# VHH binders against o26223: the designs that were tried, part 4

Target 1, 191 residues: o26223
Amino acid sequence: MKLLWTSQHIKVTVHIDGKVSKMDVLEAIKTRRSIRKYQDREVPEELIDKILDAAMCGPSAVDERPWHFIVVRNREMLEKIPEVHPYGAMVKDAPVAIIVCCDSSLEKIPGFWVQDCSIASQNILLAAHSLGLGAVWTGVYPLEDRVEGIRRLFSIPEHVIPFSVIPLGYPAENPGTRDLFDPDRIHLEKW

## First folded at step 1 (VHH)

Design g4 (framework vhh_gefurulimab)
Fold by ESMFold2-Fast, scan of step 1:
Order: sequence, then structure tokens, then C-alpha cells
Structure g4 (fold): chain B 191 residues (1-191), chain A 121 residues (1-121)
Amino acid sequence: as target 1 above (191 residues)
Amino acid sequence: EVQLVESGGGLVKPGGSLRLSCAASGRTFSSYAAAWFRQAPGKEREFVSAISWGGSTTYADSVKGRFTISRDNAKNSLYLQMNSLRAEDTAVYYCAADFYGDSYELTYDYWGQGTLVTVSS
């Protein structure tokens, strides 16, 4: 058993079942795929806590770390996301979603919160994959209608900007891996 | 190559009904999320209804209770049953499918060319 933080930052006692991916970092990066089909199976809070810990470990401009996260497990709330995010239909089938947000009051350098929240989003995808889960990044920022729709739906304050919605669960698809290496995009010494 | 083709649009009186169809080739709807969108002249494209790969459905508030989205896996087709039609439902209706790819989601990957629905007296 281990003490874990909930989405409310309260420590709870959870039994750890102990199975962890043995995938190395390069393998995780190269084999991660967007997953939009999920098993009807709960994701333990322990795994969400590990994913959020990894999300907060990304580099941040002037160490501003402006990210906040909303963990959504409520089925009624998940079912409303496609109404304000027209390309998020898969969220209805996910057992959980993470909304990555920027608290603009924490911003130390203008505009770099976008990179910070992108890094956090990618770390969520990689951490989920390394733990045997599947996830997909659905875009919110900079689309004003989606930003305001998500803000209203989750009672997000005006100084906080919703950046991405990431549904995740145990994968019900295996798209395989891609070979994307393109040496023509690499320039030595000069353009 | 994946293709979506809509049909079933036409002229209908207020209070009438229409059934839109979307036929897919190259991929099956039974395994993917799919949706209907509409666009009235001079307006932005708006969400109408979606069905997830698991079969769960979502509707825009403006059509909830009047429209029903469904799939026929044997025919590889997506449908929109539209009842109690209003003048405000007049638009080009588009079929869209979320076939898997590795992009952060800005849009559905595949769209049809649209079918016109006109509700007038």
C-alpha cells in the first residue's frame, strides 16, 4: 500500500498492484500512438497520480510552471465535452480525462505558457503509454469557442486558460508503430 | 482511399421529417467515432450529433429530442433521423468520421461533401 494524492491533492491509502511497463524512454517515444478506443475498465487513481507527477516534471520557461490539471471521471461531465469540443467524441468512451490548464497569474514571461502546457500534455501522453494506457491530445487552445466552452463547462476562472483535453484509458486498439525518421529534415552546420 | 458520401437531403415543410445517410468506403463506422455537422449560409459550421466507437450518442441542445444518430454496420452507413424540422434547421449537413491517426485533434480526419436540407413552407 502507498499514500497517493487524489485529484483534490488529498493523500489516500491505495493498494499498489505493482505491474509497471519495462519500456525504455526511446521505445516509449517511438511507440506512443494516439488512442481513441478504450476498454470499459477503471483507471486506478495511483496511475493518474503517476501521470500527473510526470506532467509537472517538464521544463518550463523561467521555471514558471503555470499548469493546473482537472481530472474528470464523472460520466455526465465527460458526456458533455463533445458538445463544446466537436472533435472530442471519443471522450464519451473514456473512463477519465485530464484537462491541462494555464494559470496566467503564474506566468513570468509572456507567451511561453503555450510551450509549458504543450510539454505537460506530451508528458501525460508518454507517461500514460509507459503505464500501459492509451491517450489522445484533443486541441482546445487557441480556438476561442472551445476555450470558452470548456471554461464554462468546468467552472474555470477567467485568469485560467484551458489548453488541452486528454481522454485516457486501457487501449482497445493497437495501431502499431510508425517509422517517421526523415534525414532530409536534418541540416548539418547550416541550413 | 477513404471517402464519405452524404444523401437524403431535400425540401421539407416545417414539422416534417428527413433521414440523412452517409456511406463510407475504405473504413468502417462500426469501429470509429462519427458525427453530423451543419452549416447555414453565411454562418460557421456547427456540431449537430456524434456517435462514439462504443455507441454512445451526443446531441446539440438545439436538436436534442428531435434528431437521432445511428449506424448500420452491415451497410457501413451513418444516419441522421430528423423529426419536427424547423426553418432554423436549414443548412448543408456534413458527415464526419474520426478514423484513427496520430494528430492532436483539431478536426475529424474525414468529411463528406455535404447534403442540402431546406425547411420552408
Scores: ipSAE 0.025, ipTM 0.452, lowest interface PAE 4.8, mean pLDDT 84

Design g40 (framework vhh_gefurulimab)
Fold by ESMFold2-Fast, scan of step 1:
Structure g40 (fold): chain B 191 residues (1-191), chain A 121 residues (1-121)
Amino acid sequence: as target 1 above (191 residues)
Amino acid sequence: EVQLVESGGGLVKPGGSLRLSCAASGRPFSTYAAAWFRQAPGKEREFVSAISSGGYTTYADSVKGRFTISRDNAKNSLYLQMNSLRAEDTAVYYCAARYSSGWYEDTYDYWGQGTLVTVSS
């Protein structure tokens, strides 16, 4: 691990078990799976920094980049997430979780923040996978009880909307491949 | 947590029919997408059929037209009606469920213990 400082950014060089992943972009997209079982191992801060850098590189409507991120490593806080997110039970077993949020004060065009935060969430999943980690997107928005529960738990201001909770860790499960290509969903020239 | 219990497996002759049931307990079943998977000895687990929380169904090509998935939310139950059974349908059949929170949930969170279906003369 090597950390470099610049005037505006932290630059990080990362090694995974002494070896750098050589996954092609198409391979990463096709082989990424939701991972809900994690090893009892800490995820280095340097890997989280790289994942968040990738998250912020996504396109956004009118370049509004409305995303903010909360990184949760505190075990007590991780254990409380399932209390406000009933289908986030795996979060308590993860070494770390990232909460993707929208700062509505950064919104330039109404409503597109949902797409923007979806792109950031997917980039987190792909970056984690490329680094040898597993992750899963657990939904918060637009479910009112989850939005309010996460807001209260993490003292999120009223102008900020929690969008997703993404637990991450070294995978303790190996799901099989998926064959999802469906030509019946492709229409040439017209519907 | 949700618990899933399968029933209805057994020995059946080629061309026969069998109905599998899956009883769910814990949370309201209506909030879950549900599916049947199967695994034959020495092979990976394969998808058989799924039903969304809204009732939309999908089938693997190998079972399309022969199997029918259905749900009864009032009884917290999932069913698989299997008709025109073939030797290659022999497998352990698993009931699976996941919270239907959107397209990004691509794995099933809850699994039954499995029920054996043997198609043999």
Scores: ipSAE 0.000, ipTM 0.097, lowest interface PAE 17.9, mean pLDDT 83

Design g41 (framework vhh_gefurulimab)
Fold by ESMFold2-Fast, scan of step 1:
Structure g41 (fold): chain B 191 residues (1-191), chain A 122 residues (1-122)
Amino acid sequence: as target 1 above (191 residues)
Amino acid sequence: EVQLVESGGGLVKPGGSLRLSCAASGRPFSTYAAAWFRQAPGKEREFVSAISSGGYTTYADSVKGRFTISRDNAKNSLYLQMNSLRAEDTAVYYCAADLGYYESGSYPYDYWGQGTLVTVSS
């Protein structure tokens, strides 16, 4: 029955499935950087839709897929995020932010929602990068004051846990790439 | 290498005013976000105010209307103008800068000063 209600979404999914990204996967992973400076430009709704489709394509423990997303474009709301997330000052500079949430009623196996929402968050970062946008992961869970602050600010119900706030936009900085390969962290056959 | 040095702390009477300065060496404050935090004796470090790279300001509810954060990019300096000071504002004040080095915005103030003491009494 999902096809009846999401035919447009399915078309977007096919588009994201290797047809939109100009970067290969390894290039996207290796060149993605956290971006905290954004151009004063709107991000089209179509790009947000593609990013959210990619977020939902991650692996999930026992296929529970507990993620929900809040898309924030309202300037007043974006400007209030740093009041409840002290390290989220850059969110004020972004044209849009995505709040990744876990609906605990969808959880099938205790505790794995953290991994599920981490995967969704990383897919948002990679998808944004592949579409020419920049983003940064700002952590909410497991810091209880941030969790409750974000919950209160966005009227999030008690059974839903805000996990991360990801501001995104067209990048106004280029920090370059990092070479982080460390062979001492690779063990063959045994520790 | 970046260093942040706070100054302007001292003893002030309730209702008084004080201006804190934070000087950066090595890199300009204008490149990223900067913030003021404070820590009172026996308490955890708490957020006071922040300014983003785009110039948007945020304040803790306890200081709204009394404190003003600003920066001077030409002087590589961050300021906190503190008005209508109260005994509860007594703390060591720290400046912090997010210069974009860390990959996570979860704990992104990658440079911190050593603090300046503000005492509001008598």
Scores: ipSAE 0.025, ipTM 0.514, lowest interface PAE 6.5, mean pLDDT 83

Design g42 (framework vhh_gefurulimab)
Fold by ESMFold2-Fast, scan of step 1:
Structure g42 (fold): chain B 191 residues (1-191), chain A 121 residues (1-121)
Amino acid sequence: as target 1 above (191 residues)
Amino acid sequence: EVQLVESGGGLVKPGGSLRLSCAASGRPFSTYAAAWFRQAPGKEREFVSAISSGGYTTYADSVKGRFTISRDNAKNSLYLQMNSLRAEDTAVYYCAAGEWLYSTPDEFDSWGQGTLVTVSS
């Protein structure tokens, strides 16, 4: 095995015999952490494209894929997000943020767009982590003030609902790994 | 693993009604979520309605209030009652079964052969 690339959270390895000794996807899921401190370093457009490709590969109810994405790199716009999202202070310090939106005209099955956009948001976090970036999900929906604040700030039409704001960048912190497995939350056969 | 066979399609005039049936075999139907999809000529396959193993139902906006999905687990059958039919309802209707209501089309492992519904004068 040789390390092809490392970050404080992930490793990429090459197996000489073509065998994988450990599942990289499981490592990514278990080692991903919310990152709120970023290096003063731009994220290449190619990495954003890879992240958004991964976001769109998530399952959605009846394949409705209602997600749209706004990529925000403009410093002045990023600095205005905390004005309408009180827990989004870190966004102003990120080199880029992705706003995950639902286009309600694409909804085929009522109410499942929330789950669809949650899946897209999680895929953004995992893809960013796998590429050596850090990110954090900041909640917008279902908080009415945040939804309307973000809508107004980014000129989002009424049939589109802003769901989450995800700042991302090269991480400037390393919170380490958590052990969260709790067997008391697993029920066999019945509750 | 479940096998699905649709029936009940045919020619109907606008404003008319049809009831589609889907017969399941191979495994007990009661543990599956089930859905109806349709595909019109030259169009993508689209969602129509779904029902969970527990009987929770959902509908596409285009059919809500006009179509009713139901199931009979004792008969291993799924139904779609279609009322107030319109020309735009003309399509091949497909029955699908999967583990959960929120399954994407990719996760519906079992599909029927389809039954044609034509709404015209």
Scores: ipSAE 0.000, ipTM 0.089, lowest interface PAE 21.6, mean pLDDT 81

Design g43 (framework vhh_gefurulimab)
Fold by ESMFold2-Fast, scan of step 1:
Structure g43 (fold): chain B 191 residues (1-191), chain A 121 residues (1-121)
Amino acid sequence: as target 1 above (191 residues)
Amino acid sequence: EVQLVESGGGLVKPGGSLRLSCAASGRPFSTYAAAWFRQAPGKEREFVSAISSGGYTTYADSVKGRFTISRDNAKNSLYLQMNSLRAEDTAVYYCAAVYGSGSYLEPYDYWGQGTLVTVSS
């Protein structure tokens, strides 16, 4: 059907009890799963743009925002990731991958770029999930062989550090949700 | 805590077949994603095949069409059916598993001790 003067957007839903809350955000956080099997279907550029916008909205130490992103759609390049990442073969069929990088020239406070890039990586996973996509964070930093392999493969300059590789696509699996709440990890008032 | 024990390795001639088994204990296997890895002498550990808790499978290109991964949740077991074996398949084969979709650093939290497969005439 033709849309009425407005582009169709993914919307936050509200529970039928009528309470306005962060229920959709909490639901997204709780239902996100690592997805490693993808449909043979391209991800529109518009969705990648929305995901990267969300990635850049994370908090950053002293607002340094050191993140840079490489979007990889080239089939030959994606097929080479397993050569430099031991677990890349599990996700070789993804239609696109995002490489989260730190530009060390943007660093204002030593060491906090790791937290900044972790936040960006998690926002990519949550944004992808909210848009009906699946993704998985595959670790790169601080494993030296993976860092150097990814740097060489994608011509990343020495002052830039590849942090994570996040393949994504339309999910071809539904692992369901997990109940991970552990009250024994919550301490009231003191340890 | 999950413990994994592999079995079924041995000596086989080129073109032959073997079935590897991995027995899981400790927690219900149906909630785990699982995989097979191998390590040949003098080489790094290499991904072979994976199966999700929902039964979705992935294979390394070097084994695709020759190896089949499967699981039996009632028996808490993972299998690797290896057909058309080649000398280059000679390696120690490791079973790996992860509860709740794994970590971002290492996708598998639990590992077996390995079972040796030797393909030679």
Scores: ipSAE 0.015, ipTM 0.475, lowest interface PAE 6.3, mean pLDDT 84

Design g44 (framework vhh_gefurulimab)
Fold by ESMFold2-Fast, scan of step 1:
Structure g44 (fold): chain B 191 residues (1-191), chain A 122 residues (1-122)
Amino acid sequence: as target 1 above (191 residues)
Amino acid sequence: EVQLVESGGGLVKPGGSLRLSCAASGRPFSTYAAAWFRQAPGKEREFVSAISSGGYTTYADSVKGRFTISRDNAKNSLYLQMNSLRAEDTAVYYCAADTFYYGSEAYEYDYWGQGTLVTVSS
């Protein structure tokens, strides 16, 4: 049996101004933007499940996979998030938010859970974008007031650390893409 | 790459039951999401049911409570147990697979079988 590589990309569907397009992974990475304005539309459960499947596929230090996720759709709870997260005002207007958490009992190597949960958070953003949704990462860890505020608000156990709050929904804004490539940050063979 | 082959179609009376199978070959089936679609004569292909790699299932409203999707990763197989069959279930049933997608849009699925005919008639 011969394993052959092809130039086929993993295609994702994006809805923009009613238009549907397929994009490859590189295009999805380059065009993802933070979205803070959402349509008054519910996000189907099957899309959330798909996003969470993608979140769990990230690499993890010593395969510890310490992530847990809270899916919040309750309007009253979403409206309380800005009280404990000053830069999370947009969360109250989102139809759903995902709270990325670390279960410290699953941690095998001290400190690497931060990288694991960062990877999971980015995968949520990319998966949401690929499905025609908009999302934004709002930071919780390492800001102690936010960590404890979110913990109390959602009855999170002491051994679990809330890492990020990611509101998502169908986009009500289109900020366009950015050209961020900077060759001065690339060094050949040495600094 | 994965190849899909359906089997188990046939003629069945209204109220009867039938189990469809889909055999996957190639890459490990456990890494794929899979779905059943059907196409009735003169109609477009419609979603029936899907199952993620993790075992989450979805169903079209027309089949909820009557059909059950399941998978056996050790046998590289997908199944559709169809109970309480009705005349409107008559269609060619297609197995589909995708690396990630287990939703209702046919165009999202990369791999398709040839189809198996199910006829529900008296």
Scores: ipSAE 0.000, ipTM 0.123, lowest interface PAE 17.8, mean pLDDT 82

Design g45 (framework vhh_gefurulimab)
Fold by ESMFold2-Fast, scan of step 1:
Structure g45 (fold): chain B 191 residues (1-191), chain A 120 residues (1-120)
Amino acid sequence: as target 1 above (191 residues)
Amino acid sequence: EVQLVESGGGLVKPGGSLRLSCAASGFTLSSYAAAWFRQAPGKEREFVSAINSGGSTTYADSVKGRFTISRDNAKNSLYLQMNSLRAEDTAVYYCAAQYGPSWYTHYDYWGQGTLVTVSS
């Protein structure tokens, strides 16, 4: 007997002012901003599922795929995050947060898990933005006090490393987009 | 006080075995990747072996099949079992630790070293 896991096919429609919201990849990348103020409005589970699916689609060194995710909706738990993360004050006001973790037992090549978890974190931010949500990456690794604080708070095993905490929700702020293109950082053929 | 202290070094004949120990104090080793490095007189420091917090191991080609790295998180200690020792294994052996998975070129904490001499 085989155990077969198939992806759940969820059809989700997002309506803004009666219209289906669509955003292409380049628009999502260029207009994504860190959002730290959220509406008092729940994020549907279906949107979280889509965001986590996108997180797991990132490239991973030697296909090690070391990421694990903790989804936190419990208000008391969200309110405790700022106690162990000095720059995580906004988390207490978010309807949900995702903790990106590395299971070090899945590591196949030394050190590349940081890149793997960074890619997953960025995909969470982009996917959230494309779905009409706002999010911000709050750094955990490599700050030892933050890592151990988050580990203790969420009963994370010693072989698992909390990497980032990403609160998300419907945005209650609208910062303008930035034009960050700098041609001086582009070198043709050599440095 | 944060420190790593190596022990178990000594003089051994070619083909012999030694077990090195590294005791961590002032921090919890189980949250760290740990590694062994060595340095022979007049040579650059060389990677030997590493073990991450999840128990995955890596070895330098020169020691693969002969050396075994292990950890005992309950004793806050790291070990290196060295078998089939050669004259070329003569070096000061250092333990090192970094927060998270290992990489060959970066570690947060280092021990003082223990001398291993392989000679007739």
Scores: ipSAE 0.000, ipTM 0.312, lowest interface PAE 12.5, mean pLDDT 84

Design g46 (framework vhh_gefurulimab)
Fold by ESMFold2-Fast, scan of step 1:
Structure g46 (fold): chain B 191 residues (1-191), chain A 119 residues (1-119)
Amino acid sequence: as target 1 above (191 residues)
Amino acid sequence: EVQLVESGGGLVKPGGSLRLSCAASGFTLSSYAAAWFRQAPGKEREFVSAINSGGSTTYADSVKGRFTISRDNAKNSLYLQMNSLRAEDTAVYYCAANPLYSGQTYDYWGQGTLVTVSS
């Protein structure tokens, strides 16, 4: 309950906030959009912790969980990312970015780390959206120039592979709704 | 204040051993991936060894089988046990930590400790 200081009643009124439904998982999946414009507003450390917790909850091949994450808040470092990632121009304007990495020493089955890191990346996007933030997945692996550029920029060891760079922040754009359901892509029993 | 302070460097004969230590302060080292790098005179800084928060280790081919990286979480310290030392191992050795998460600068580096392998 809230007290309305601008009420026209001669008595102080109590306003009960309207019904606000929490975003369910299907709504989060359907309404998440790539966000490339951010407010000049810091993202609290608590929210980054929640996002990274969600990232690590993803399934992985043979439970190898090869993920490591670099959290970048330093403005100078964020401004250097577009120099090694041509499609990462928006990163320089983000308050924070997460670099999803694979620690190859944790890999139990060759090649599945790509799927594992993709799952972690998607969980970051969904968790950010559920917390009122916007984010976008910018690809690093398997483009070797980007992999080596990001590696050098962040002093990443040879056994660790940078997979994606995900800038995030409070959204400064709203791309709107989309309907992507295509029944022509669903085959029953056979192709 | 976040700091990494290396110690244990010195003069040692070929075939000898040294143990380097790196004391972390201002943060919890066990939450970080940590590594040793070295730089010989007139050469680029090169990777030596790394240990992640889970304890998995990796080594440069030049040191594999001779060096062992470890950490003591209770002492907030990183170590490098160097055995069968060679003249080529002569370098300034640096401790580095890459945080899984922080609101500060991405990487932390120590000032270095000199290891000289000479007769």
Scores: ipSAE 0.000, ipTM 0.103, lowest interface PAE 18.5, mean pLDDT 81

Design g47 (framework vhh_gefurulimab)
Fold by ESMFold2-Fast, scan of step 1:
Structure g47 (fold): chain B 191 residues (1-191), chain A 120 residues (1-120)
Amino acid sequence: as target 1 above (191 residues)
Amino acid sequence: EVQLVESGGGLVKPGGSLRLSCAASGFTLSSYAAAWFRQAPGKEREFVSAINSGGSTTYADSVKGRFTISRDNAKNSLYLQMNSLRAEDTAVYYCAAGQYYTPSFAYEYWGQGTLVTVSS
């Protein structure tokens, strides 16, 4: 995608067919939006591989990298996710979902796996956006019913904690971009 | 009121073994992550081993395979089994409890330390 500024100071993202558009990192961060409606198009495995490579490049506490990923393409399995995740209704309409998990046996600093898996989840969202896909983070941890529901549905071992479910696909909606900069939240030298 | 007290230190010959204990009082240790640190004479404090509330363990490369960390929730205690001791293991050993265990973080609770001397 290429970002164009309008006369209204609104950024417009345009797909360039047949050309590789390199989105600036700052542009990618500022223009990423949660996408909950997807086209009826399969996502190539190579794009999922690129997204997961990016997810694993995130920083983690003392380089513990506790993340594991489950890639779900099976329609029947995707249709069952909303039954154990009430706010995951869009997952059944996605061509693929990634479940971000923490393997607690890889944890070196107690408690930091939440931040590690949050970073991996955000990298999935940014990488998907940079590749012309849309995605949304649906929360699993720390809601015990969702954690156990997802664990049972995907046969996840007890030492592994499902953290988030991220459906993704080619976008079928365009919520536009937002200017969320708030200088009142920035404090210099002291509170 | 809140205390961690280490014990079990002493003089041991190279290749020998020692078991360190850390008794917690005034709080429930099992609700916290717990760790062992050590400080050799003239050096900075370094990480040795940690165990989280779920029982997962981590070890510094220098002690991996030789030391074993464990806890006994019924006794509100933490242990460090030290095998195949080397002169380089000579240090004051501290137990710590908190949510996070790295040298870069402030820990909520620290013991006073127990001296381990490895010499012939």
Scores: ipSAE 0.000, ipTM 0.093, lowest interface PAE 18.7, mean pLDDT 82

Design g48 (framework vhh_gefurulimab)
Fold by ESMFold2-Fast, scan of step 1:
Structure g48 (fold): chain B 191 residues (1-191), chain A 120 residues (1-120)
Amino acid sequence: as target 1 above (191 residues)
Amino acid sequence: EVQLVESGGGLVKPGGSLRLSCAASGFTLSSYAAAWFRQAPGKEREFVSAINSGGSTTYADSVKGRFTISRDNAKNSLYLQMNSLRAEDTAVYYCAAHSYPGLYQTYDYWGQGTLVTVSS
């Protein structure tokens, strides 16, 4: 038996002036899509602050929380990212990008920083979606050329590892949602 | 709106050939890594072949030497040339695309699939 799941139940809560929408957590998770086209519209600092707060709320191995974030709004800097990240062309068209980094001096368990920064990156994507924004995760680590390119562009110290670049903006595309539930991947009691 | 649409599936006899097409809309496919996956009835989804934006290709061992992945940037399309088809190649074939490397090797965009049946 394969269950078909649909994401047709988006809840929208509008602020008094119609400028804010909200979704419950399950709807945000199920309806989030990678967005690579953005409106020519600035993202308020208050929304970036909320996104970064959410990014830091993820679980972390032995609570090491090794993440640091660079917020990039400078157009010249955003335009240089595709030069060191060839599949990050959409970044030049975004009003803002967040670079997720690992400060290796904060590591308590070797290697778990990758999972920690992945969790932070996903929280950024979900928080952005819940606030009416679109975002996409563009990979940096473990590609050494991209790691060094991003480090060089943003003066990142040697003990800090750039992990992902996440452009954000108001969406200028709507790819629709996917239904990904697969019961064959669920095992009861044993394999 | 980002969309991938597969076509070219159908019924073919063992030893025959088929060419699958994947048309992309709403984005420039040549800027992405793209791949073909397949899923046979009662089986898990299986990787078939991939091509990155630089043109490097990868094939699953089960299809290497028989299948060829390619793209046409002018048509914003991806192709899978399938030769020497076997009954075990019977499956729904899916086109997928992702920013390379993207979220690890997670594919961001998927088509709805096209059925290939290899039977006498």
Scores: ipSAE 0.000, ipTM 0.101, lowest interface PAE 18.0, mean pLDDT 82

Design g49 (framework vhh_gefurulimab)
Fold by ESMFold2-Fast, scan of step 1:
Structure g49 (fold): chain B 191 residues (1-191), chain A 120 residues (1-120)
Amino acid sequence: as target 1 above (191 residues)
Amino acid sequence: EVQLVESGGGLVKPGGSLRLSCAASGFTLSSYAAAWFRQAPGKEREFVSAINSGGSTTYADSVKGRFTISRDNAKNSLYLQMNSLRAEDTAVYYCAATQWGYSPYEYDYWGQGTLVTVSS
């Protein structure tokens, strides 16, 4: 349990057990961190359902909503992900992972599925954080070897593209918050 | 104390070969993903290649087919076999390791680097 910050109107506490007291959307965005160490504790299906509901609420180009999700809880399958994803070593230690996919047959406007699936992935990360869970985005697309490796492991059809693998669980680390605001990256009226 | 020490850098002619080594101490490399990065004078550090604990490898497009990454867990070491070297491969090469990383640039442990110069 950690008190994250105090303002005039709000105190936010995140419980290590995966429950949160009160966190508004800006604080969730600012305090979300990549979490790669997880407790040996199952994540309830109810929380996964809430996360996936949030993922599907993202905007998509021409409302194409091309995303599909694979929920992986099988320990043997989670342990095989690092074999095809060099940056996914932490996945084998997570109680669950979500694979974000694009069904290319649902695409209405060429190329925007990447943005659509990026938005869905970020919503998964934020929703997990808001529910007291930790997660990390690991990239699959556009790296052809990772795309084919994940496809083969999970029997994904050729018209479906695996985009990201997001392990999640109750956090076993607390990296603290970051101050990333850089006014030099903001240009008024012109470059 | 955790450290990575690179060796094997030097001067080679275009078309030549060079093998870089990276010795890890203070931790067990086999439990980590490991990578090679490089930085040419006046340029940003760029990803070259990575290998996970299971032996799966990833390569930057600029080196694919010419470079081979490998590890020897018994020697707690990482290697980069560099073939068909080009002038643009001239850089300081860094060894890196992490149990984390969603991107090629997210590594916890870094070596001091070894200089590779490709010139006639």
Scores: ipSAE 0.000, ipTM 0.140, lowest interface PAE 17.1, mean pLDDT 82

